# VH-VL binders against q9y8t7, part 1

No score or structure here was measured in a lab: all are predicted.

Target 1, 261 residues: q9y8t7
Amino acid sequence: MRDSFLQKAIASAKDRTSLLEEIAGNCSPKPGRPSLSSSIREWVYRVGGAVIAEYKRCSPSAGAISTLDPVSYVQATRDASAAYSVLTEPNWFCGSIELIPYFARYKPVLAKDFIVSETQIRIAACMGASAALLIMEALTPRELQELAAAASRYGVEVLVETPDASHAVEASRLAPGSIIGVNSRDLKTLRVDYEAMLREVSKAREQLPGEVILVAESGIDSPDKALKAFKAGAQAILVGTAFMKNPQLREKILAELLQIP
Structure headers, positions and changes below count from the first letter of each chain, unless a header shows other numbers; Kabat numbers aren't used for antibody chains.
F, E and O stand for the ipSAE by ESMFold2-Fast, ESMFold2 and OpenDDE, each averaged over both directions (binder to target, target to binder). V2 = 0.75 x the mean of E and O + 0.25 x the DockQ between their complexes.
Where letters were taken out, [cut] stands.

## First folded at step 1 (VH-VL; framework fv_ustekinumab)

Design u1
Fold by ESMFold2-Fast, scan of step 1:
Structure u1 (fold): chain C 261 residues (1-261), chain A 122 residues (1-122), chain B 107 residues (1-107)
Amino acid sequence: as target 1 above (261 residues)
Amino acid sequence: EVQLVQSGAEVKKPGESLKISCKGSGYSFTSYWLGWVRQMPGKGLDWIGIIYPGDSDTRYSPSFQGQVTMSVDKSITTAYLQWNSLKASDTAMYYCARHEDYYDSSGPLDYWGQGTLVTVSS
Amino acid sequence: DIQMTQSPSSLSASVGDRVTITCRASQGISSWLAWYQQKPEKAPKSLIYAASSLQSGVPSRFSGSGSGTDFTLTISSLQPEDFATYYCQQYNSYPYTFGQGTKLEIK
């Protein structure tokens, strides 16, 4: 089940945090990091939508996805991407915090991990990350508030991942100024569900203030699905496996957006 | 590379107990759901259920709940399907297969064992 | 439970033919459908996942399409090794259910 896996991921993250405390010391966030929210707003203004391209070498659902190195991926993708989501979780996603600098030079970086401590946020920012993922389902409301406050103190933006519109609204209240993501799951299988995500994005857009950036995260693997997510009210989409397998999808999505009056 | 090797054919009488096995190799055994599928002679595939080897979490098809028990032994990367009291209607080929790990759930069956034929007759 | 119905239950074809097999779900399953091939006295083999994604090592003559409730498996140019029984399976909701199978026979 989801709780079973999430509990393992959280326990692993706590163990990794203890090690990071020992070796990273008191590093300070890298100055001059570009803003994730500002980049998204600029792309929305210019072309009607923003793409957050995810770099992940492996995942539980796909196994080994790609051997494409970070530099080659950036060269292939930066012209059509507003930002990069970089996996830093090592046990299931083949991630590393050492990957962040390759992307941070060119675009804002969202550090994607099971974040349970201030130390994880601080270290990601030391490596150049502009934003950190907070998974609402992995945190209590108090933990979410405390981690969002810590991120603000470090000058790190937050993307709160939520499963539906009601949680999106609650997350926005608990962590004001955060970017809100919708990653919907089928309640019986707990798997990501594109159609459910579209419904929940539409509901969330109606309830959230217009200034809150909404990101669609479920099952986008084609230009048509991306366009529908933008039409549902998302300002940005986050796309992983499809872009790792077919980097050209970003340019096709951009081309479709440019055709809208 | 990824391989699921099942135990040999069994011939049993009604009322007897039985435990068949499925040994995984070439992948992280505790990271993937493992499923069981029954195929009665000359018939199609029936999904029995799944087990997550990391913590022994199980999901049974309603028609098999209480009829069989799924378990694992992580130390030898082996899954088991067990009957306390066999019936003639349990005569079938039993397959174990790995479900793709979809992070928060199980996906389709991607690698299959060779099958264990179970024959229950008097 | 979600019922999966395949059509036809059997068909006869010749090498080189284009073959189409359909699968219908009793309720919406998004794209969470897989296709399997089973030859006599052999374990099933995974062909397609997520309705249209080809499994590694599967020949390009196999393709899948569809979403929601209606799905199709197509073999563009039938080869001798393709004569087998084909099963669809939904993995949207527990229990994961199979179609009854479509037996593809030599004409």
Scores: ipSAE 0.000, ipTM 0.406, lowest interface PAE 15.4, mean pLDDT 86

Design u2
Fold by ESMFold2-Fast, scan of step 1:
Structure u2 (fold): chain C 261 residues (1-261), chain A 123 residues (1-123), chain B 107 residues (1-107)
Amino acid sequence: as target 1 above (261 residues)
Amino acid sequence: EVQLVQSGAEVKKPGESLKISCKGSGYSFTSYWLGWVRQMPGKGLDWIGIIYPGDSDTRYSPSFQGQVTMSVDKSITTAYLQWNSLKASDTAMYYCARLGYDYVWGSYEFDYWGQGTLVTVSS
Amino acid sequence: DIQMTQSPSSLSASVGDRVTITCRASQGISSWLAWYQQKPEKAPKSLIYAASSLQSGVPSRFSGSGSGTDFTLTISSLQPEDFATYYCQQYNSYPYTFGQGTKLEIK
């Protein structure tokens, strides 16, 4: 791994997971979890795009983002969201696995964490998550394959987060049936880059089978940026900080989609 | 382990040319920016600039633009800092350092430092 | 250019003391601030990045806080090996700039 923060996050995830292994072994995946991919496809069919609304109270780069509680967030976002992305990483993102059951009452939940073990996937499924995030840059190809297979055994869908089109294609090959996310960074600075993400989404769409769902994840903070991401070939967008600050934004994105002839 | 090993101390006269080196090991050399920092005797740290070894792109501090040249040789994982004509005011310790990063928004702190090269310019 | 100002320029403390060093940016830099420790005749060592994230291998008695323009480095219980010069550095905008340094000396 090339990322010092990523290494620390992974080490922390292993420590958190080891404390929960006994509990994970005794829990059962919650039945009747709605499919993330099915929800995305339904929204794409109806309005041309899906919004995954992310509940994220803090992050390393932004510090404290919002004090907005989960109930208020759901009330503001439910009707225009296809799914919720829920941070379960507690040390840097102020997340908690206990948030999953609340959001899962309303929409499919993507458990967003540094997932390095089958135990984390099992716990997410027991809490009601429909999907789990796998970060391609955090995993070897072998680890990605093994974790994707583990997710399948628990009925958990996988969203593989990738930095560019070439990795998106590789991720789809290594984990067939996965949803593919593009979270692009400037090649030199490694900061999230919306324009790079648009280019990489377009390239990935050209190379991936039409059935593969693409999610755009970089820097979407306005309806115009959302529309451009959909036009580039993404079926869904994942929006965090902008929705925490203005949860009404997702409804504005929906309104813009409905205006397209 | 990540290591940056710098060339040895130099004693030069004003007007002479000089090229000092910084050899990286234990990481993907072309994947990280590498920076240079000057520390004049008894003074604080002064940022010279950074170079991306993958394509030799450079960002200089305005104070050092045109005074010194950064370059790299990817084949031997080595970065260089070069003067065409040294001045007495170039007398300082010169450090190379790697810029780290994180996955969220990026970070650019110098996470690993070379041991330093002392350059003395006197008549 | 963003100017970084540290306070104090020097201080004297005893082993076991709690010490706080401050750093102020001339404009907002979000959390893009690092702290470095430099011991006599040695290269600087990274302590903290992103204002509050502790570098691997750095003792937990070191902590950083702040965002925007005002930042602090705290050493909760000073040890003999902590006597050094401390520098803050912003990496929000080019050129990256260092504070002038705070020299921590034995009383």
Scores: ipSAE 0.000, ipTM 0.443, lowest interface PAE 12.1, mean pLDDT 86

Design u3
Fold by ESMFold2-Fast, scan of step 1:
Structure u3 (fold): chain C 261 residues (1-261), chain A 121 residues (1-121), chain B 107 residues (1-107)
Amino acid sequence: as target 1 above (261 residues)
Amino acid sequence: EVQLVQSGAEVKKPGESLKISCKGSGYSFTSYWLGWVRQMPGKGLDWIGIIYPGDSDTRYSPSFQGQVTMSVDKSITTAYLQWNSLKASDTAMYYCARQDYGDYVGYFDYWGQGTLVTVSS
Amino acid sequence: DIQMTQSPSSLSASVGDRVTITCRASQGISSWLAWYQQKPEKAPKSLIYAASSLQSGVPSRFSGSGSGTDFTLTISSLQPEDFATYYCQQYNSYPYTFGQGTKLEIK
């Protein structure tokens, strides 16, 4: 079964590159951006796991997720979050590059988009992002390597999103030093599959060097699911829709993190 | 302003072929799935299938697979639903509707006005 | 295939009433459910998607709730223009399936 959405998103991102180049000019990365990986490691050391809270207003599958404004979201999440994932994709996720400066005041920011150009990484860094998402399934091996190298030049960390353990291992090889994410889908519906993600996270943890930060990305909508993801070997979880819909979830996850061995 | 404009009512005899149309405007035609829904007289809604205009990828309901053909002409932002041989049981209102972006599954946010197809012997 | 069952099949109500229509899926569909309104001789209109998200331009008296297998559409303070047939639709998996419809009639 193919992922028609990914193909459409890539084509759209290529079209958006021209507009970004027009407005980007020769901006320089904002100085003093905190490290995403350092924040994750600090939270893992202190409480046994890190939460990357995602501000996502809409998505193709869910439509409009929440009307929560950025101020209300930060107020509700900053004390329990190691970082913010901020959608900058405007057509399907209701994102905006202009959101980055606001979130960057509080935590390291992961710029989340279908990144196909060096310009997207540079602009994110100019706005204050500490890290950028690279989707392995959206890129050729050469494109992944070139974009990871570009990120390094701008002092931007990379989170490579992969669908399974074998891709996670390959991504770590192609982009050394990157944070690795696992986001699994049901092959028939293309919906996120939490149980598959848990299996693949566990397999990836066994194969990846212990120093590589592993992030579990899909289907985490309860404290129990968060704890199982950490127990499977993830150092961080990325939670979007559930935090937008359930303002108590982040505090409950933080409380449960104190119990992780 | 998103609009889906469907072709006019049709009156046909069993065994005849038919092709009805749905013209999209006010949005990127190749960026959204287009669905077809049948409503028999006095009955509810039956999903026929969806087509992605960018590459003509289709998903049919099992009950309609082989009964109808969905197609598109990107140059005139128009989708089609076609029968090679109509049956009396094809008598119904046929709606086209736009599905949200790029996902394999979704809800229908904008609907055409419908095309009434009457097949009588 | 996922079967969608609506309850009731029809109901009569008066302007100002609070109306509740339910929809049950034969298996879990998470929040992937939409509600449509269809007036006589007109095309369906999108009301709610993702179980609880109100479509732009739809009055706030309409609300949706539920997850998994049980879903509800509520109309607070029914208005004359609300008399119509309402359909739920799951979009968790192919084939898409609609409920049989609930006809809301004036008392």
Scores: ipSAE 0.000, ipTM 0.420, lowest interface PAE 13.7, mean pLDDT 85

Design u4
Fold by ESMFold2-Fast, scan of step 1:
Structure u4 (fold): chain C 261 residues (1-261), chain A 121 residues (1-121), chain B 107 residues (1-107)
Amino acid sequence: as target 1 above (261 residues)
Amino acid sequence: EVQLVQSGAEVKKPGESLKISCKGSGYSFTSYWLGWVRQMPGKGLDWIGIIYPGDSDTRYSPSFQGQVTMSVDKSITTAYLQWNSLKASDTAMYYCARRGYSYGKDAFDIWGQGTLVTVSS
Amino acid sequence: DIQMTQSPSSLSASVGDRVTITCRASQGISSWLAWYQQKPEKAPKSLIYAASSLQSGVPSRFSGSGSGTDFTLTISSLQPEDFATYYCQQYNSYPYTFGQGTKLEIK
């Protein structure tokens, strides 16, 4: 993701907020939403790690990824997933807020978007989302604190996405109780750098309080890479493109987790 | 009401420059990609390119790269398609279209009425 | 570039008929296909996006199906206003490409 792309995404998100208000009006958060944190901790307790399966139809780097419908995806992935990450960004990720109910019925849903307003969080909760993504690089420290506080008012958990361990520590301090994600990219190529992500996850785990849930994001496309992320200190991994293309990968990751002594 | 209104028909000679316009109204102009499509007389639709008005980022079809330029003026919610040197083969109807804010990527949902460009000696 | 081929290039039908138009992509495009209707001397009108999703305001007699390389547009009970040229368009990758069009004319 480049700075110019991030600026476009942020501007789009601000304008989309008005359209979301028009569609949803003065809706209230849906009651009975399952907790993302609780589900992750339950899976860690049972098998040593949690998988957040991402439903993502397209992306800027990959173009169109899959046409698998939401119902079929849930049926194929539910038994091996602690939660779903659902893209609601329509312009670059082929997402929609209307996708959330398909997943929220069965598992906690993380609404994945460029969130810059309290309204985006409220409407995601109205559709059934349990958690919302806040991107550290897209927000000032004060904006992060204010959006996290707003999420709390709606009973929405927050996953703060960070590029490295230093930002992970800062994010945890600014938004106590949040789930922390690490998604590192190579500064030269702008591609997700799996090895850098592992190093930063390990550093973040050493510095963060033990009760803070740490999520490794992107670059995980094999059981071996998933296991290394858990060994580095992540409680959960977020897997998108690989599951959309190879659903059987989910069962292999779970099987490998069960073999760890 | 979401609307794209294009400039009027043009009659030009080969070698002349031209700039046609597409004005958006009823929506957030800077938040949606805007595309251009050519239709030669009696033929089908041919994709020229797409521009993001918020920062003028562009994607061109290889067939049109270097032949036309897409641009925008955010202050008047208007997009432009321009030629430095017209050819007779540029004779066509030119449409602008907004990429939909819908469940799906890059599908056009609102179309302008078209601008007929005729290039002849 | 991805080539889009429509079949038939033209067809004649009567009001009340069920009409099916097909579109084939030269390589996989998932569901990233749109259908447009164009009447003589008019701009195209959007009918369907993501292969099967109806655009707002489009009559329910129109439906789309398919994925990968083979797609269909169906009009369940043809009306007089449906006589037009229909285009498919892939938006899976740049450059976007259109089919050559299918002209639906009165029998």
Scores: ipSAE 0.000, ipTM 0.407, lowest interface PAE 16.9, mean pLDDT 86

## First folded at step 4 (VH-VL; framework fv_ustekinumab)

Design uz4 (at its last look DockQ between E and O 0.32; V2 from the best seeds 0.00; counts 0 for: pae E 14.2 > 2)
Fold by OpenDDE, look of step 4:
Structure uz4 (fold): chain C 261 residues (1-261), chain A 123 residues (1-123), chain B 107 residues (1-107)
Amino acid sequence: as target 1 above (261 residues)
Amino acid sequence: EVQLVQSGAEVKKPGESLKISCKGSGYSFTSYWLGWVRQMPGKGLDWIGIIYPGDSDTRYSPSFQGQVTMSVDKSITTAYLQWNSLKASDTAMYYCARLEDFWSGYPYYFDYWGQGTLVTVSS
Amino acid sequence: DIQMTQSPSSLSASVGDRVTITCRASQGISSWLAWYQQKPEKAPKSLIYAASSLQSGVPSRFSGSGSGTDFTLTISSLQPEDFATYYCQQYNSYPYTFGQGTKLEIK
């Protein structure tokens, strides 16, 4: 079968949704979850930028990335991170929804998966997630609107992942109040272009309302790249693989931010 | 267009040192992992290791650890595989190949390959 | 290390035939499997990644399936240009080991 990775991931997510519906029972979202947007804004105010530290054990490309356990990861990243992004996709990322409660003890958690159903959002909320990822390229505009609305009902913020500035603007209109992310990776071709991401972040920042939080996603593996993303107009950066390899990178990024007058 | 161009065939004697090259073009050289694969005559593919040109992070196969050294020169977008002391058993075709990655930088599969460098070691 | 075992090591087939090659991992590798095609005196070419995703430019007659430990590469209708050696590779964990290869020859 000739399926792109994204198509397979979506299909898998749909299958998992059915399973979740069977096991979800009567779960209800936990009250008092910290806000992802609030945390990001606080860090922007304090130091000029926020870091979302992603916990990712595997990837389709690397397989097992690191054996770093969640405890060690949190110890290394907690003091310098605004939030955690937790991969919950099990097939390619070795993730689990059951990881959310642990990280949620320390920081707002972004549940990162291929979300295609309300059930996934509800369960993420039940686990303690503050936000959920919606991938624009994986959803129709109508689906995006519906899932964003569902998230709102559960008190879950939404980070809409988009490929470029034009989509970012559209996403902000389809899902008002959402955090907007620009991913340098094309989910169809899997190509990464960090420079293109920076350009799109800049363009997006010029077009989006000032209150919209803009996140630069993927491709950041150095303090220099992080700073460039912030200069381009991102309020937050999401760093995964680089932090799994070197969690102390976050402290280095923070140190650089603090030097900016 | 992504291209990997490797250095020419080498004929060496046991005990000699060797450094072969792989030049990347048509893409961001420092943004993709680059790997090396050995293929002995008439045999299959052996995974040697991978290197990230951005920071020279390396991963070696245990079978090749200490036997070869991977390096890069970012300024000329070139990767190297070197031996300090060649053995007859090092006779093989050596391929460099770029690894596609997903979600910010862990290596996937080899999506582009060099044409290969034939290394012959004989007394 | 994870051992990848392909079967058969070689097979003969005719143009138009349906051909299936299998790859077995010594332990679970999820869907982190790639397939490559290598023609004589040429570098390998990527065919499939993530067990079943077709690489851009690869004909639709190629397909991959499987997860966990057992995987298959299928050519629905063999073409003259498909006679080559095929390799599977896992990238679940380092080292990213290859199968021993399957040589597909013309009958």
Scores: ipSAE 0.008, ipTM 0.502, lowest interface PAE 9.3, mean pLDDT 90
Fold by ESMFold2, look of step 4:
Structure uz4 (fold): chain C 261 residues (1-261), chain A 123 residues (1-123), chain B 107 residues (1-107)
Amino acid sequence: as target 1 above (261 residues)
Amino acid sequence: EVQLVQSGAEVKKPGESLKISCKGSGYSFTSYWLGWVRQMPGKGLDWIGIIYPGDSDTRYSPSFQGQVTMSVDKSITTAYLQWNSLKASDTAMYYCARLEDFWSGYPYYFDYWGQGTLVTVSS
Amino acid sequence: DIQMTQSPSSLSASVGDRVTITCRASQGISSWLAWYQQKPEKAPKSLIYAASSLQSGVPSRFSGSGSGTDFTLTISSLQPEDFATYYCQQYNSYPYTFGQGTKLEIK
């Protein structure tokens, strides 16, 4: 495998799926979940860009981190956010599907996990999620296609996380209608690389139809970085909790979005 | 290019205060946890703690809680380690180091280290 | 605190030898373990993260394995520049404790 952490996360997700199938019973996806893509397009039309605010409770190595409870987080971030990205992965990020309802009452929710089964998608939708994350590097092309088709059957949109422009184009082909995220890693270090992400967003924008929504993923920690990501061709950016804890940065990004022609 | 540049060596007497610095450049200073590590002469590495420059969230090793203070001035991308009253046992090399951010904002292992600041405390 | 115990405390080996250093955690840490190399009078350098993933620029003769509580660092063909002290560190839970170190001396 490409990453020993990714291999372990996939194995854990398969184990969790077996338990989820036993526990979930016959839950049905909640009706009336808002569209993630529609919310992003509305913000792009009105303001020139969209913010997806990420909620996470801890890291695998630090335990609980200093972050707001879900209700307080929404209060601080609601007016600037087109959607929420909610970590539901329990083993390394202390997430839970039970977090989804707190956010879904306000905005579309992207359920963020290592999704390997249709059951994970159905249960996220039962809790109110509008979209689910599929990690291209965690799935074969066939698995990606099958999971995207399953998501469509549950009325769940898909954000496919990809490492570069060529994979972004392939993901759009394998999962038509999906939102495409770019989260580039330095091939040498295998770490998130904001500058590489910008280059790959620009390349992907040139190669993809304008209707395909591109999301620039984490690494965006300043108004300048947010503006550059939008100028590179992203319709949305994914920002972490530290960004949204800083009201001055939030207000400055809104001001800069209003000035994007 | 990620760089962590630490302040120069210090020679102090017991009871004096001290504040040493670590300036980060070549990366988004507010997006990565920064940690401090002590190495006493001829000894191994002691994890002091970590600070998130974005909001100054801190986590100290129990052994160092109340013994030192970590802080940040994000306007100049600089982290600090501070003693109010030095002891001879504080004589050590002190490293700052950045923690890796694989997925976003979460502390992992140290990926880049400063060159170290030697602190010598003797009467 | 999770205690990290390295073995051996010191080791002598010849150029070309295969060297194995072990690290044991007092409780399960999944794969959240890093290995560092520190040469005399220098800052530590990251070698391996996530138990088995090689840091960029690190020679392929270095490898790591293990999960849970037992981990190993292997140097498949020892080189003169590998003289150093090696540390493991868990980053599963606060505080991120280091092992006590293994000093590798080349005979």
Scores: ipSAE 0.000, ipTM 0.433, lowest interface PAE 14.2, mean pLDDT 84
ESMFold2 (binder alone), look of step 4: mean pLDDT 92; pTM 0.933

## First folded at step 5 (VH-VL; framework fv_ustekinumab)

Design d1
Fold by ESMFold2-Fast, scan of step 5:
Structure d1 (fold): chain C 261 residues (1-261), chain A 123 residues (1-123), chain B 107 residues (1-107)
Amino acid sequence: as target 1 above (261 residues)
Amino acid sequence: EVQLVQSGAEVKKPGESLKISCKGSGYSFTSYWLGWVRQMPGKGLDWIGIIYPGDSDTRYSPSFQGQVTMSVDKSITTAYLQWNSLKASDTAMYYCARLEDFWEGYPYYFDYWGQGTLVTVSS
Amino acid sequence: DIQMTQSPSSLSASVGDRVTITCRASQGISSWLAWYQQKPEKAPKSLIYAASSLQSGVPSRFSGSGSGTDFTLTISSLQPEDFATYYCQQYNSYPYTFGQGTKLEIK
């Protein structure tokens, strides 16, 4: 399903790029966008770790997750979040580029999509995004390098999502200065695999230069799992489905992990 | 008719507290970011930070974080810059300025400036 | 932080001269640069935003150009009221940073 799904997602992204070019014309990235990396480093300095809170209304694996509006989500998460990850993919994740401005007012925004063109990066920045996701498995090495260079031209930071430590090291070499994420899945079920992610984060931290920000992205649905990810060497964690499904769990993770009153 | 009117000059001793003001008129006060800029005698402009009056959201320059506090009183369309304990190195002209907002809530460049408040801190 | 460097730090010119002031950013800032004019004992005044857009009420002899890291302010025919200090400012990334200023003096 993964290969078939990824192909469909990439094809959809290419089609959406044509529409985005028509609608947005020659827009320019919004000024004053806060830095994702600077926010992560500030939170690491103050409390030992950063949370990237993901606003995701649906997904292929979870179906419809929540009808929670952006304002309510920001009110619940702003004080303990270093950044927001905002889904802009509309067909499988119920996302929209129109969501970016709401979140960008409060925190750095990572535009989360199947990014295959520099136009997607430019338009995300026009909407207020500070960073864009590049999925290593969706791109050739040359495409990764070219999109990272395009992001740099637009003043957009890059988070490269990788499945394991060896890809994390290669991504850091191909796109210097990028934030590196580890997102592991069980190859048979396609379900996120927290234990595999934890192992790969530990391996990646050992091999990556100390200045490279490492993000753990798989299966974090409790304070204990978040703490273990930080102890494994991640500077930030990305939490999506757990925060969307259960407001009580969201508040408990933020309060217990970051000691927010 | 956009105007920013700042409070008068202040002469203080080190260790004293101070709160200076900037009153906006002729526009929707809660719809634009407002910033503070320092200019030391004979020197250039230093960006202190910005505040959004609609919700008191603030963004400070790292060099000013913890040195000063920005606040607003929406009922009288007034912004404030405050020191708990002044130092001689705080001697400067302080400007407030509105930031243009071509997109809701996003700070751009400074479009209108107050006349400045001279703060002198000496023994 | 992004460093803004202006060149020259000062210059002398005569009324009617074409004057050019340069501003360089240590990192790419797209077109997110503004120019301000400050006369002695006065608050700064906005001249140009988005590198090349003239602020309402500013004389057409002022123009801006550039993108990325290199920017220029030009006064096509200098007038007596133009003698002042000029500052560039990037608003691409927090904290917003100013250049050190260019003092334009009468020759």
Scores: ipSAE 0.000, ipTM 0.427, lowest interface PAE 17.1, mean pLDDT 85

